# VH-VL binders against Uncharacterized protein ycf23 (ycf23), part 12

Target 1, 265 residues: Uncharacterized protein ycf23 (ycf23), of Porphyra purpurea (Red seaweed) (Ulva purpurea) (p51373)
Amino acid sequence: MTISSKISSDFDKQSALKVITGLNNFNIPQIKQMALASEIAKVTYLDIVADTDIIKEVESVSKIPICVSAVKSKELLKCQKTGVNILEIGNYDCFYEQGRLFHSEEIKLISKETRNLLPHATLCVTLPHILKIEEQVKLASDLQRIGIDMIQTEGKSTSISKTDHLSGMIQKSASTFSSTYTVSSKIRLPIISASGISSLTSPIAFLYGASGIGIGSNIRRLQDIGSMVIYIYEVQAAISSNHNIQQNINHSIQSSKISHQLIPY
Short names: E, the ipSAE of ESMFold2; O, the ipSAE of OpenDDE; V2, 0.75 times the mean of E and O plus 0.25 times the DockQ between their complexes.

## First folded at step 3 (VH-VL; framework fv_ecleralimab)

Design a2 (from e4 with light chain N31R; at its last look DockQ between E and O 0.01; V2 from the best seeds 0.00; counts 0 for: pae E 10.1 > 2, placed apart)
Fold by ESMFold2, look of step 3:
Structure a2 (fold): chain C 265 residues (1-265), chain A 121 residues (1-121), chain B 107 residues (1-107)
Amino acid sequence: as target 1 above (265 residues)
Amino acid sequence: EVQLVESGGGLVKPGGSLRLSCAASGFTFSEAWMHWVRQAPGKGLEWVGHIKSETDGGTTDYAAPVKGRFTISRDDSKNTLYLQMNSLKTEDTAVYYCATYDEGYFAMDVWGQGTLVTVSS
Amino acid sequence: SYELTQPLSVSVALGQTARITCSGDNIGSYRVHWYQQKPGQAPVLVIYYDSDRPSGIPERFSGSNSGNTATLTISRAQAGDEADYYCQVWDSDTYVVFGGGTKLTVL
């Protein structure tokens, strides 16, 4: 409802970055460290589990804008009353380990319920990676008609070996980027790319039409706030470099007026 | 315009009971966490406990010295916070304040004037 | 149980700068709030979130927090600044934690 000016600005500039603590993360000390690191690094917002106690704990140490995530509309409704900035249906990763999958009809039902209960809240919905890309596009289009404000993509890994961490990250990021590209070509909503994104791969999300990215697991592994801040700065530097490169390319094209001349020497 | 007013303080013997009230106005009481803080004569501020809003579960937490003896409750229809104090000890002699957050500071920017509780034989 | 330690007393000459410390293990991971209490009055919030001032608090009140120490700084001390000062944090296990208080005397 009450969108921070930083959130609006970062999405408008296609430079939004959120830090995701995880839907099944109730580790208050770790969440508070991530919140402090996010504020120090001037992250766009923090995405936490929809739990009013955890919201208050984050607010006790940080002014970072807060997004809460859940898979039940009633959990989001409880948290809306605390004045959080964004409510999200999604971040399904902890459920996949349990064999719990989310399909289009269920997500649309939750989204319609949530929008009806909260007609003015800012809502984000994650497209499950279990859906084929065409189903993701259809779901995104249906969510846009329902009045959802933002879409998040996620990725999947088909790696057989769990000990191949790099392969899993590459597959997740490639998967979410493919979804971002395809969905962004069909809908008007801001898109957040998540899953396996690193400082090295983050510019691809924006080239593929994202307005923001989400990062989480690589930050959660870190032992201290300083390491978290450094990691976030690396990602932000990559995002900023992409913007500078795009500006420089556009400036060169606009200034030269020679780009269409094919004059041989 | 935001205001908290405590009442119900007085003299009570050790082992006795007393109920304090805190009348609230100027804010949405039902959505606020409410706190009790006490201050013994010549000593510092000591947190007693809190009660969360109903939307946050309505649960209570207490400081160790009072746990099991004190009970915090609220009546949202009357905008009133209560502190039931049982099994009072001379160490419970203090001015009792109610306090809350006005703008989500997580810092208590709204305090009552306090009510004196004296526990002596 | 999380604990905060303050000096019992601090003295400052009129017009000079007073510094009141609040010590706690890794207090830099908390947000520190400061209260002023004059005799016979309820506490008044003077600094919150380490360094922010509520409306109506003069700019000569400032705060900082890093490592194991938070500090309330009162520049150009006035007679009206003579009071008890308390630091406070929120801790997830012990909830509201106050320091023991510091009596500031303006000479």
Scores: ipSAE 0.007, ipTM 0.545, lowest interface PAE 10.1, mean pLDDT 86
Fold by OpenDDE, look of step 3:
Structure a2 (fold): chain C 265 residues (1-265), chain A 121 residues (1-121), chain B 107 residues (1-107)
Amino acid sequence: as target 1 above (265 residues)
Amino acid sequence: EVQLVESGGGLVKPGGSLRLSCAASGFTFSEAWMHWVRQAPGKGLEWVGHIKSETDGGTTDYAAPVKGRFTISRDDSKNTLYLQMNSLKTEDTAVYYCATYDEGYFAMDVWGQGTLVTVSS
Amino acid sequence: SYELTQPLSVSVALGQTARITCSGDNIGSYRVHWYQQKPGQAPVLVIYYDSDRPSGIPERFSGSNSGNTATLTISRAQAGDEADYYCQVWDSDTYVVFGGGTKLTVL
């Protein structure tokens, strides 16, 4: 139940970067590219689908910590045996397109089952964006009691996501920032902010209380390892350049209670 | 502004083939899941199928009535969605719409004006 | 396969509130979307995610979804609201499911 020292260190430094390959991504060549890029860029850890074959492929090209994602405890169990670093219940994106929604009770049940089966594993749970912010907070609190080690916010994309202009980029991340800020104020667990995060918005996530950020879609769009590395570098550079400003801005945000004006989901 | 324009509709005999096109503009087409929906004259909306973005695997799924006969494809370089219809039946007669899927809405947020396909002897 | 049932028609007096239902087994566990289609036009998304409105859709349009019934509510009905309305859900087996549609007449 203890987060590894390296990951914990990055959380403390507010520099943790999670690369997300996708829960429904079984494209081995692409996953390997992303893994290698992550290795080169020295990201904090890589998130892949809970598949032992894919884990093996990733390990062949990268030594960075591995997180596997699934929505079934049994799938996580078999992966844990391979020595992966984090087990995540979440990254529900692919299910939404298929009409499957994960509600609080189901997530709690899966989480409890997983914790019972794996009492010493590092567990992460994604808060579904389909939940209102109040429900996300409640769920996060319950998950904390269950013994979950970290939380990921999911966020909700918007119609503006069809473009890559500045306003669209900001809008895409609004939901996850709202979740991050509100949840981080109510629980003690580290929070990974994901969905809609880019080099532009990465620093902002930390200002809203994130311990780390997750990036995926923008990397998956890239066609080669070099481009992926460059993109990750851009994100890392953005994060580093804003470290000194974070404390003052965080205080300002908290004092102004901006969270009450944010979209609930 | 997001716009979809269908073309290729017309009269065809049963057993014949027809290829519809949907020209997209005003958004990053390559990132969008695309759907075909049809509507028989005086009837309701009926889902035909969809194609995911290449980033999400580029896979296709179809409604049972058209599975095995219809094929959805896309050319991202041309911002164009296609519907290849083979072994057409009279019950395939309909206005065919292309629509974008918006992951934020979880719905089809933009529709074309449709193109009429008439299958008749 | 999953099915959605809508009434064939609903009538509302001008300025009154119209309610169009969409029934399905445990539809409350789905996110329901609503489309408006006027004669000779393409469908337009008017409600998504059970109760959210796309940009440009009047606040008179609202949605709810619980149990076995989703409802599209159109308050202060206007003549321009006369149209066919379709509910829609995503399903893991059939992917996209539409209701049969409801013709709303404004009297």
Scores: ipSAE 0.080, ipTM 0.668, lowest interface PAE 2.6, mean pLDDT 90
ESMFold2 (binder alone), look of step 3: mean pLDDT 93; pTM 0.944

Design a3 (from e4 with light chain N31H; at its last look DockQ between E and O 0.04; V2 from the best seeds 0.00; counts 0 for: pae O 5.6 > 2, placed apart)
Fold by ESMFold2, look of step 3:
Structure a3 (fold): chain C 265 residues (1-265), chain A 121 residues (1-121), chain B 107 residues (1-107)
Amino acid sequence: as target 1 above (265 residues)
Amino acid sequence: EVQLVESGGGLVKPGGSLRLSCAASGFTFSEAWMHWVRQAPGKGLEWVGHIKSETDGGTTDYAAPVKGRFTISRDDSKNTLYLQMNSLKTEDTAVYYCATYDEGYFAMDVWGQGTLVTVSS
Amino acid sequence: SYELTQPLSVSVALGQTARITCSGDNIGSYHVHWYQQKPGQAPVLVIYYDSDRPSGIPERFSGSNSGNTATLTISRAQAGDEADYYCQVWDSDTYVVFGGGTKLTVL
């Protein structure tokens, strides 16, 4: 297993949370705000575009673990040489807008080349939402054989209105949860659910087999670090509350069984 | 030494048929994806189609101008790639190359020398 | 269908640097390969994966790819560099796509 020790504990506890700045985000002031908010809230890691100048700027203000995302192995390699060891092939949304699609054959080739170039790095690959579920499962299985360490799911929206934000988020989260559930039943890699996840829906990802979640667009639109931290705390509270409720239910069941056994009547 | 050698080119009338062969040596043919690429006289390179490796299911894809008229096949026991060309048109006149690429980067690093197909009355 | 555009011809003085462009929508998200073809010969791969050189290709050949343009650069051009040059990508819907080719003339 080549999962970085900087993040492995949160994945082991099925409580990992990453903040995603986006592949088309080169706004250094905003990215630095997101990095600071992520560190204050003790987010598991920050996912940024594969750009060595942006890595340097984030490291100048934060110790948050950094993941870089790209669709090119050479961009990931360039960034790994600066010391970043968590890399992702994915976050395809900005390409879908221009009709640039990524299918299984291309993703497998990029993943194989990336693993060959970076035999020791932590590698995560996003499964495109444009693939049918059975194709996503086959791709995830192929990626596991290639030696990829983690899988990210994403969701799609068919909403026709830009002001129909809630409907789009519901569709995206339902789509990514469906992928998470199906893929987690067939492979043993940690899964990150992303797209449209809110504080209210984040526990569903973990019930469906995720080890972590990714949040991005709702944080990116906030104007200051304080608002970002509060939003992140709400998501973390939802994750912790779900884990705490499950623990309390298990404890109550165990206590009831013991009490029944101690009564000889 | 990796080598590809095409054969079977010649003169044919419109509406006719030809079958091209590509003999491969020096690599594990059954694990390779194989391509046909053509070049009309004085023109650029044009992809014709491919056939996937045995491991990847052995399926074929074709460029739009040749769909339904051309068929790519392979015989892994003979290390040979074939192109069956039916319903030939004058615009099919070209040098036909076989080429292979490593699945790892989709670059065609081995080419044959080509065989000329001329379609005319 | 995905298309690649190259200039028809490029001229370079002996010993100077030639640059051959390959344009396509978001070509920077693709892996670009370059081929050299001399008259009567099969194409020869000279750059793959945007910027890598196959064994035997001199360091004078280099490549870059970003945005909507990939570029093949030939430093210290020699008479033997005179040839046609093609760019190529894999596209998930169009499969193998070649540019139209560029004739490099070394003066």
Scores: ipSAE 0.508, ipTM 0.779, lowest interface PAE 2.7, mean pLDDT 88
Fold by OpenDDE, look of step 3:
Order: C-alpha cells, then structure tokens, then sequence
Structure a3 (fold): chain C 265 residues (1-265), chain A 121 residues (1-121), chain B 107 residues (1-107)
C-alpha cells in the first residue's frame, strides 16, 4: 500500500501532524487520552508502540490513522495484520537510555527484511541522531532504494532541551532541522521532523524541507484531554498561519541557493 | 490443532515431474506464509521456497537450485499448498516438508511430517 | 549468499550444559531461530528470535545472539535432547538460510 490519500494530501500541503505516544509507552489511559485528543483535533495520524492490544484500545476511541513503531520486524508484521496504516522502524529514543544503539547496517537490514516481508505496507524509518549527518543522508538514500515510503528525523537532546524557554525550545529542534534539511535535499521521500517540535518550531520544520512534523513529549506531559487538544490546536494554528509564508521563503531560498550551516550530529 | 500433511511423494526418473500437496488445518491458511523445505538423506535442511499470503502479495521466491524448475502455489479455498517439481534431478531426492510461519513472527513453528521424493534411474 | 556455520557435532554429559554455536557475518543483526530434529522426525522449533521459546519448549533451552555468533544453550541435558539442531535466519537476498546442522550427543 502506498501512502494513503489523506496523509499524502497533508504532506503536500505541508500540514501533516503526527502525534507520537512513545515506543515505550504502555500507559493505556494516557494513550487513549492522546488518541482521543488526536481525534478531536483531527491530526494526520497517531503513532503508538507496535502492540495489538494497544491498537485495539486506540481504535475504540479514535478513527485517526494509526502508525505503529517497533525495532523488530515480527512486531510490525503482527500489527500489519490488524490493518494499521503505517509501520515504522524507529523512535529509538527509549533505547538510548538503556544504552542500546542502532547502527546503519542494522537499520538497513531490518528495513529490507520488513519491506520484503511486507511489500505493500507503508513503511517509515527513523534516522538515528547518533549518526553523523553524512551517515544519515547515506542511510536515507539506501532506505529509499530499499523501498521505504517515508523518513523521520530523530534529533538530539541537549542539556538546554530540558528547559522550555525560548532558546531551549529552539535548541531542542536544531538537530532535527539540520537532519531534515540535509536529507530532504538528497532524497525524494517525505520527511517527518520530530524531536523537540513545538508550536513555535513547527513552522520552521517545513522551511527546512519537512513534509510533516511529529510531536510527542510535550503532549505526554499534559494531564487531561482538553489540554492536549488545546496544545495540538496551537501547533495546527501555527502551521496553518505560516504555510503560505513558508512556501514563499522556501522558493526564495532555492532561487538564491542559500544554504544553512548544519549541525554535524 | 494446527496440522500440516504432505502427500504426493514417490519414485520418479530424472527429467520427470511430480506434484506435492500439503493440506493445512487448524489455522487461517489464507493468512499464512507457506514454505517448502527439503532434506536429502543424511543431510541438513535446505529451503526450497515460499509463497506469501495474498494480503502480502501472494508472491513466490525460490532457492537457486530449484529456480525455474519448481513452482509453489496455493489454493486457499482448499487450504492446500502445492509444489510442482519439473525437470527433476537425482540431487532433488529428499524428504520434502511443508512449513508455515506462525502469526506475528518469522519462524517456522509448524511442520508437516514430510513426504519422500526419490529421483532415480 | 549469506551462510551459517555450525559445528558438525557436540557432545554433552547427562545433566550438563550443551552449547551449540551458529556463526555468520554480523549474525547479531539477524534474528536467529533454532530447530531440533530427532531421528525420523520433522524439525521442531525450539528457539525463535534469538531467545524466545515456543509454548511447550522447556526452560532448559535458551538462546543468545551477538556479534558473529548465536548460541543455543541446553542446560541439564537429557537423553531425549540427543538430536540434530539447526540454526536459521531470514536473509534479505536469499530469504531462508539454514545452518549445516549440529548433531548433539548426550553421553
């Protein structure tokens, strides 16, 4: 299956919003809240851990397209059979805390295996931030050749990223923007910019070549559905209000051949 | 109970043809990837090929030694897997097993008891 | 093509621990499955995805996979464990790949 028309449309409009519940999030009540908020706000799709029970719980409260994330093909295979919309290899952030890293060869192997096993599935792969930008580009190119349908940037957390002040908010998303910009210039696949994205930085992601954005941590911090919805609305409003300006800026950048200094990692 | 039962094995001359069948029961056959694996007398396991579920494209892949000679097919309405073997060679002599992936992972968790194919002059 | 190498035979004393290795280039990046085959019988899956056990398989059977070597470990070996053991991976180019098999003898 190719990317659904709805998701593809949002990519084309540079308005796609992905809500990420977390690869290690098994908190059903919270996931349901996020799912319901996503439904209400009509986000593009919801990302949850590859778990069939969680899929059922989400489906009970939301009709939003579902993306499931895992690092093993078997888990994605199981979920594919349930009819989910996107299978993602990635969202590795929870593994870093455990000292588990993913190198390019392993990701390529999992990706190729998954594609061979599921030739008609919509596949997304996250680029690890631990890779150098050059390595991310190479990996993205390889993934494109493998037949992956979309790419997600991961971004690198910093000490500043633990704060919510203006400079911290910008710093949180700096690495993912660098990845987005560099990768988007080398591949044709849609790119989801994730990690450190907020209402402030959401419009910026699209300027750097993103087809969509992923938000998660800031939503997970919220305690009720209403707050979640409001937050999503803020992000959507920011995207909507700036999409025309972004297109003009992008065109100007391309026309002037302006490049940005990129963070190497 | 999940069960696979192979049939159709026998003696055939080199250059001949034989069609094996594998009858499946106890699981949703139409959703299962099916494999053929063979084992020559006193030798190890050798993958022959597989056929994917229709949901996953229904395509087939084969090991190099049998490519172009063997054809795997399935009839989901009959819960039956087939292996058409043409241009048989003496080295094709083996017990042929059908096997399936269980739902959710890629290991062959169900095997038939096998059927013996002997290719001899 | 991707290849898996197993020792031809391994011996273990009754009640001791047997270890059967399966070697391959960067095999740790693959998911390794293990099959037991007793004489005159069909193979039986004993370990899947490196270390998971199917229902009905004793806890004495365990698996690990890292680097260039996967290992099937059979603790407290019993006479009934005497069999051929095969490792297997899914390779993206050649699909299903089996090791050559290891004959485990319980002394």
Amino acid sequence: as target 1 above (265 residues)
Amino acid sequence: EVQLVESGGGLVKPGGSLRLSCAASGFTFSEAWMHWVRQAPGKGLEWVGHIKSETDGGTTDYAAPVKGRFTISRDDSKNTLYLQMNSLKTEDTAVYYCATYDEGYFAMDVWGQGTLVTVSS
Amino acid sequence: SYELTQPLSVSVALGQTARITCSGDNIGSYHVHWYQQKPGQAPVLVIYYDSDRPSGIPERFSGSNSGNTATLTISRAQAGDEADYYCQVWDSDTYVVFGGGTKLTVL
Scores: ipSAE 0.025, ipTM 0.568, lowest interface PAE 5.6, mean pLDDT 89
ESMFold2 (binder alone), look of step 3: mean pLDDT 93; pTM 0.944

Design a4 (from e4 with heavy chain F106W; at its last look DockQ between E and O 0.69; V2 from the best seeds 0.00; counts 0 for: pae E 3.5 > 2)
Fold by OpenDDE, look of step 3:
Parts: sequence; C-alpha cells; structure tokens
Structure a4 (fold): chain C 265 residues (1-265), chain A 121 residues (1-121), chain B 107 residues (1-107)
Amino acid sequence: as target 1 above (265 residues)
Amino acid sequence: EVQLVESGGGLVKPGGSLRLSCAASGFTFSEAWMHWVRQAPGKGLEWVGHIKSETDGGTTDYAAPVKGRFTISRDDSKNTLYLQMNSLKTEDTAVYYCATYDEGYWAMDVWGQGTLVTVSS
Amino acid sequence: SYELTQPLSVSVALGQTARITCSGDNIGSYNVHWYQQKPGQAPVLVIYYDSDRPSGIPERFSGSNSGNTATLTISRAQAGDEADYYCQVWDSDTYVVFGGGTKLTVL
C-alpha cells in the first residue's frame, strides 16, 4: 500500500519519470526496447499492460519498478501476484477508439473493487479526460477516500495535437496541466501528468503540481534503443535544469489561477 | 447470516403509491450499496435503482422507466432500505427484490425473497 | 444504452455440458456476473468477475469472458440446474445491466 521509497523519493524531488508502453501494446520486442531504454536511463518506473507474459519479458531485460495497467480488477490481481510495484486502473486511450468510455461511477466502482481485493497494493488511477475538471476533482477526492495511492491525468487529444509543431506540442499537454493543477490543489495524493509530455513541456507539469510525468507516445515512435535513451535523457535534463526555477514559480502560478482561466473543462 | 427481507408489497390501483421496505441483517448495512431489482411475471430481471453508502455520497440512481416516480432511501440506524413508488403504472407490476454488494463482491451476492407489487384497476 | 444479449433458451442432455452466452459490445472490458433463478425463487449469484465462484457453488459452474462474448459453462448438467440464467454488468451510463435471461432445460 505504501509507495516504494525510491518512487516516493522521486515524487518528493519532482523528478519522477514514468515510461508508458501502452495499455493495448502487446508488441513484445518494442516493449523490451522501451524497458531496456528505461533501465539504461534509470527512469522511475515502467508502465505496461497487465499481462503476466509481458511482465516476464520486461523483467528479463530490466530491473526498474513495474507498473501494470488494466481496467479490470481481476487482471490487476493476477499481475500483483507476480510482484509488480504499482497497479494502475487507467490508460484508457485504446478504449476511446472502440467507443468504450469510463465515467466517474464506473471508475470508482473498479477502484473500490481493486482496493478491496488488494488492500496492500500500490494503486494508481487515471482520471478520464472526458470528465469535466470539476468532475475530475470530485473523482480524485473520492479515489483518495477509497484509498488510492496516486493519480494520473490523461489529457485530451486534439487535431493540433497530432502534429509535432510547437503549438501542437503545447496543446497536447494543455489539458493535462489544467487537470494536474486543479486536482493537485484539492487532494494530497501524488499526481502523474501524462499525455503529450515532452522535454519541452515536462518542466511545466511540475510547475502545475505534478509529482511525476508520464511519457509514452513519443518514445513509441522511436525505432531503436539508442534513440529512446537519448529522448529520455533529454526529458530528464529538462527536468533537472528547471528544478530550482520551478520552486520559485510555483507560488506565482498557484496565485494567478491560470489553469482555471485557460482550460475550464 | 446475511439476510434481506422485503415487505410492503400488495395490490394498488394505477396512479397509486406504495412504499416497500427491506430489512437487512448479518452485515454492515451502512457500508453497502443497496439495489432494487424487479421482475414482471414471466419476464426477466430489471434493475430499478440503487443507493450508495453514505461514505460514497449516499446518492441514488434510477432506471429510466422509474425516474421521477420512484425514490430510494435508507435508514442506516434501522438497517432498512426503502422504495417509495408513486404514480404507479400497470407495467410496474412485479416482484421487487432488494439486493446488495457484499464486501469483496461487487455483484449482487445477497438477495431477498422479494415482495409482489400488483398494479391493477 | 448498453445492452446484453442472451439466447432465449438452451437445452442440454443430462450429464452433458451446457454453454450459455452473453453478448455485448466490448463485454470483455467488463466484469460479467451470472445469476441462477429457479422457479419461484430469488436469483442466486453463481459466477462473479467473469469466472469466480461464490462459496457453495459447484465446480461444474465456470465462466469466461473475452471480446464480445461472455460464457457460462455448466458441466455434467444435473436436473437441478434447470433454471433461468442472467448475465449482468455495471456500465457507466446505465449502471446495472441485466441480460434478457436464458432458460436452461435439462433433457
């Protein structure tokens, strides 16, 4: 139930980096590449689909902490028995394309099921971006009460977010920043900001109250381990270079209520 | 022993009202989500609505056919669930069951024996 | 609204295996529960979380769920297994959803 000391330490230092392979990613060679790159770059932890075979493959190439993601408590239970470090309800992206949506009530139900089945596990829950900001805050508060250990923001995809232009990069992460800022002001749980995070936007996430960041899509686009490692290094360098600045700017951002003005929902 | 016992069923005219009760025992009622499920004669199971635990907000949700007419409530001090049925229609004729999610089971693992409500002129 | 579809009836010979299906869009992403209802009785939970059995339910009862179909399997069918069977899920918009029920006849 308690977050591991290493992960907790990274949260406290606002340097936690989560690599996300994808809930619908069953490409074992790619997953292993991402795992190995994560190992080399010493990221905080790796997120993979809740699959015991994939867990085994990842463990064969990496010793970094493992997070598994699913939307069913039984799948998480099965993986928990293998000794993974974090169980996540979330990363719903693949379901949206199939018309499967997760609203607050179902998320709470799955979360409560999972906590009841796994009273001592470290649990993370993704807040669906389809929810309004106020609904995300309410859900986060409820999840905190249920006993969830950490929260992840999901972010909203737009047409602009499909490009790698500067404006697109900013737009990709705008929604997750708004969620991060608003939710972090209302709950005590660590928040992982994910969706559209890059070396450019990673420092900004922490300014908005994130305890860590999640990166996935940009890494998955890369074709080799070396490129993956370099990309991760860039993100880590960006985080490090702005670490001291973040501490000074946080108060200004909080007082200005910028997130509420820019992205209300 | 976990047990649910429904009462209050009977014959009522269309447009009338009826209040059902469900007495719970053998589990921590205040922490349970409670459901009403009905079954028309010779038909399948139909969810009527639920009420969450107070810790989960104590809010209620209803199936579309009964929204605005039925009200679910609970008295945790009495371990009792209620279903207030107003503006009853003939199609509301059914055996009404109360059910609960027991701890560790987010399925309806405990059911009452049901109480018959007949709406007829 | 989310809907679950079951066959109206299934027949099985005594001692044989019965399979009752429950179909729904992406039902594999849901936890499916199964209830048995005998004439004049309240429903009884026989399978929860796709494949788990409550205490007291015989091992002859099993469940699976993947894709768009969940299946309740009753091996070595007995006369006492003759009943109506309902699948059920929780959906974000409609909350509790039941299938239409399947009448299992043991021949």
Scores: ipSAE 0.544, ipTM 0.812, lowest interface PAE 1.2, mean pLDDT 91
Fold by ESMFold2, look of step 3:
Structure a4 (fold): chain C 265 residues (1-265), chain A 121 residues (1-121), chain B 107 residues (1-107)
Amino acid sequence: as target 1 above (265 residues)
Amino acid sequence: EVQLVESGGGLVKPGGSLRLSCAASGFTFSEAWMHWVRQAPGKGLEWVGHIKSETDGGTTDYAAPVKGRFTISRDDSKNTLYLQMNSLKTEDTAVYYCATYDEGYWAMDVWGQGTLVTVSS
Amino acid sequence: SYELTQPLSVSVALGQTARITCSGDNIGSYNVHWYQQKPGQAPVLVIYYDSDRPSGIPERFSGSNSGNTATLTISRAQAGDEADYYCQVWDSDTYVVFGGGTKLTVL
C-alpha cells in the first residue's frame, strides 16, 4: 500500500529512474557493474531478478535501493524475507521468446496473491505489450483495485526499424509511450515507462504522464562502468531539462486562465 | 468451516439434460472463482470449466469437449454454483466435483464429495 | 493448449523415497500444485506453489519445480500413501490443466 520512502521522493518529483538488469540476467559480474554505475550516477533504484544470492552480491558492492522482479509470487516473498520491499511482477520478454505468454487474467491472479502474501510491500506490475491498448487500460484499472502501487509499461521490440537513426529510436519506443499516455489518463497510480528508452526519447515519457522511466538493454550492452555512468548522466540531464521546460509551460497556461477569468463585464 | 456439496447427479439418456448444483459455505463465495472438474470411471481428473467472481467480470470459460453444451452459472445470494449440461453424450459419464481456491492457497484446496452423472441408454 | 505429462505408475518399497514427475514446456515458470486421490474419495491438496505444504500434510511430502519438470517427493513411503497423484497448473490460455495422473504403489 505504501510506496517505499527509499524511492518516493523521485516519484513525487516525476523524475524517477530505474536501471533494469533483466529478469533472465544471472550474470553476477555484469549486475555488479550496473549496480556500481547506478550508485555513482545516483539513480533511484536497481531492478534485478528475484534471487537471494544476487541480492547479497549487489549489497556487497552498493547501497542502491533494490527492486526484485519475478513472475511467481513465491520468489518475490522469498526475496522480501531478506529485507527487500520493492517488488515487481513483470519483464515478460524472455518468456515470450520461449513461447510462454502472460495475459490479463493470469497477471491479475499473480497480483492478487502477491498482495495477499505481502500486504505492506511496494508492488509494481508491468502491462504486457502483447495486450491491446484497451485491454492494458482495463488491466491497469483492475490492478489499482487490487491495491498495486505502481504500473510499468513496456514496448513492442518487433517494431525495430531497419535503419539506425532518430526515426528508428522513436519507432522502438512508440508502443510504450502510447501505453503510458493512454493509461495515465485513466488511472491514478504512478507510471514507469520502459523498453528501449534512451536519453533522446526519455522526455516523451514524462510529457505523456510517466512518473519515472526504466532503462536496461542500452546500459547492459555497454562494457564498462564509465560508459554506463555517462549514459545514465545523459538520461538524467534529459529528465532535468524536461522539468524546467514543463514548469515554464504550466506557469504560462495558468497565468493565461487567471487573466481571462478576471476580465470584468 | 469451508464446505462444498454437489447435488443433482443421476441417470440420463444421451441427448438429455441435467442440472448440477454446488452449495458453498464458510468463505466469501462472491469473491471466488468456482470450477467444475470431472472424472470418468477409472480415468483422471479433467477440468470442465469455471466462472469468475463478479469483480473479475463474472464470465465463464469451458474445456473444448463441453463448450456450447454446458453452461456454468452462479447465484451469489444463495452461495450456489450451477452446471447446466445439455446434449449429453456417453463420454460425459463421470463424477462431477465443484472446487475452489481457499484464501490461503492459489490452488484447489476445497473440493466437494462429487455427484455421479451416468449417460446411458 | 498447454499439456502436462505424468508417468502412469510408480512403485516404491515401504520406507523408501518415491518421486513422481510432471513434465511440461517451461513448467518452471508456473506454480505447480499436487493432489492425492484415494479410491472413492475426492482429491486432497498435498503440495501447492511447487513446494508448500497445506496444514495436516506430513513433512515427508515435498516438491520441486525447475526447467521442464516438476517433482513430487514422498520420503519414508507408507502404505497409506498408495493413491493416484495429479499435478496441476493454471495457464493463461488453457486455464486449469491437470496431468494424467500417476498411480503410486507401495510394495
Scores: ipSAE 0.400, ipTM 0.726, lowest interface PAE 3.5, mean pLDDT 87
ESMFold2 (binder alone), look of step 3: mean pLDDT 93; pTM 0.943

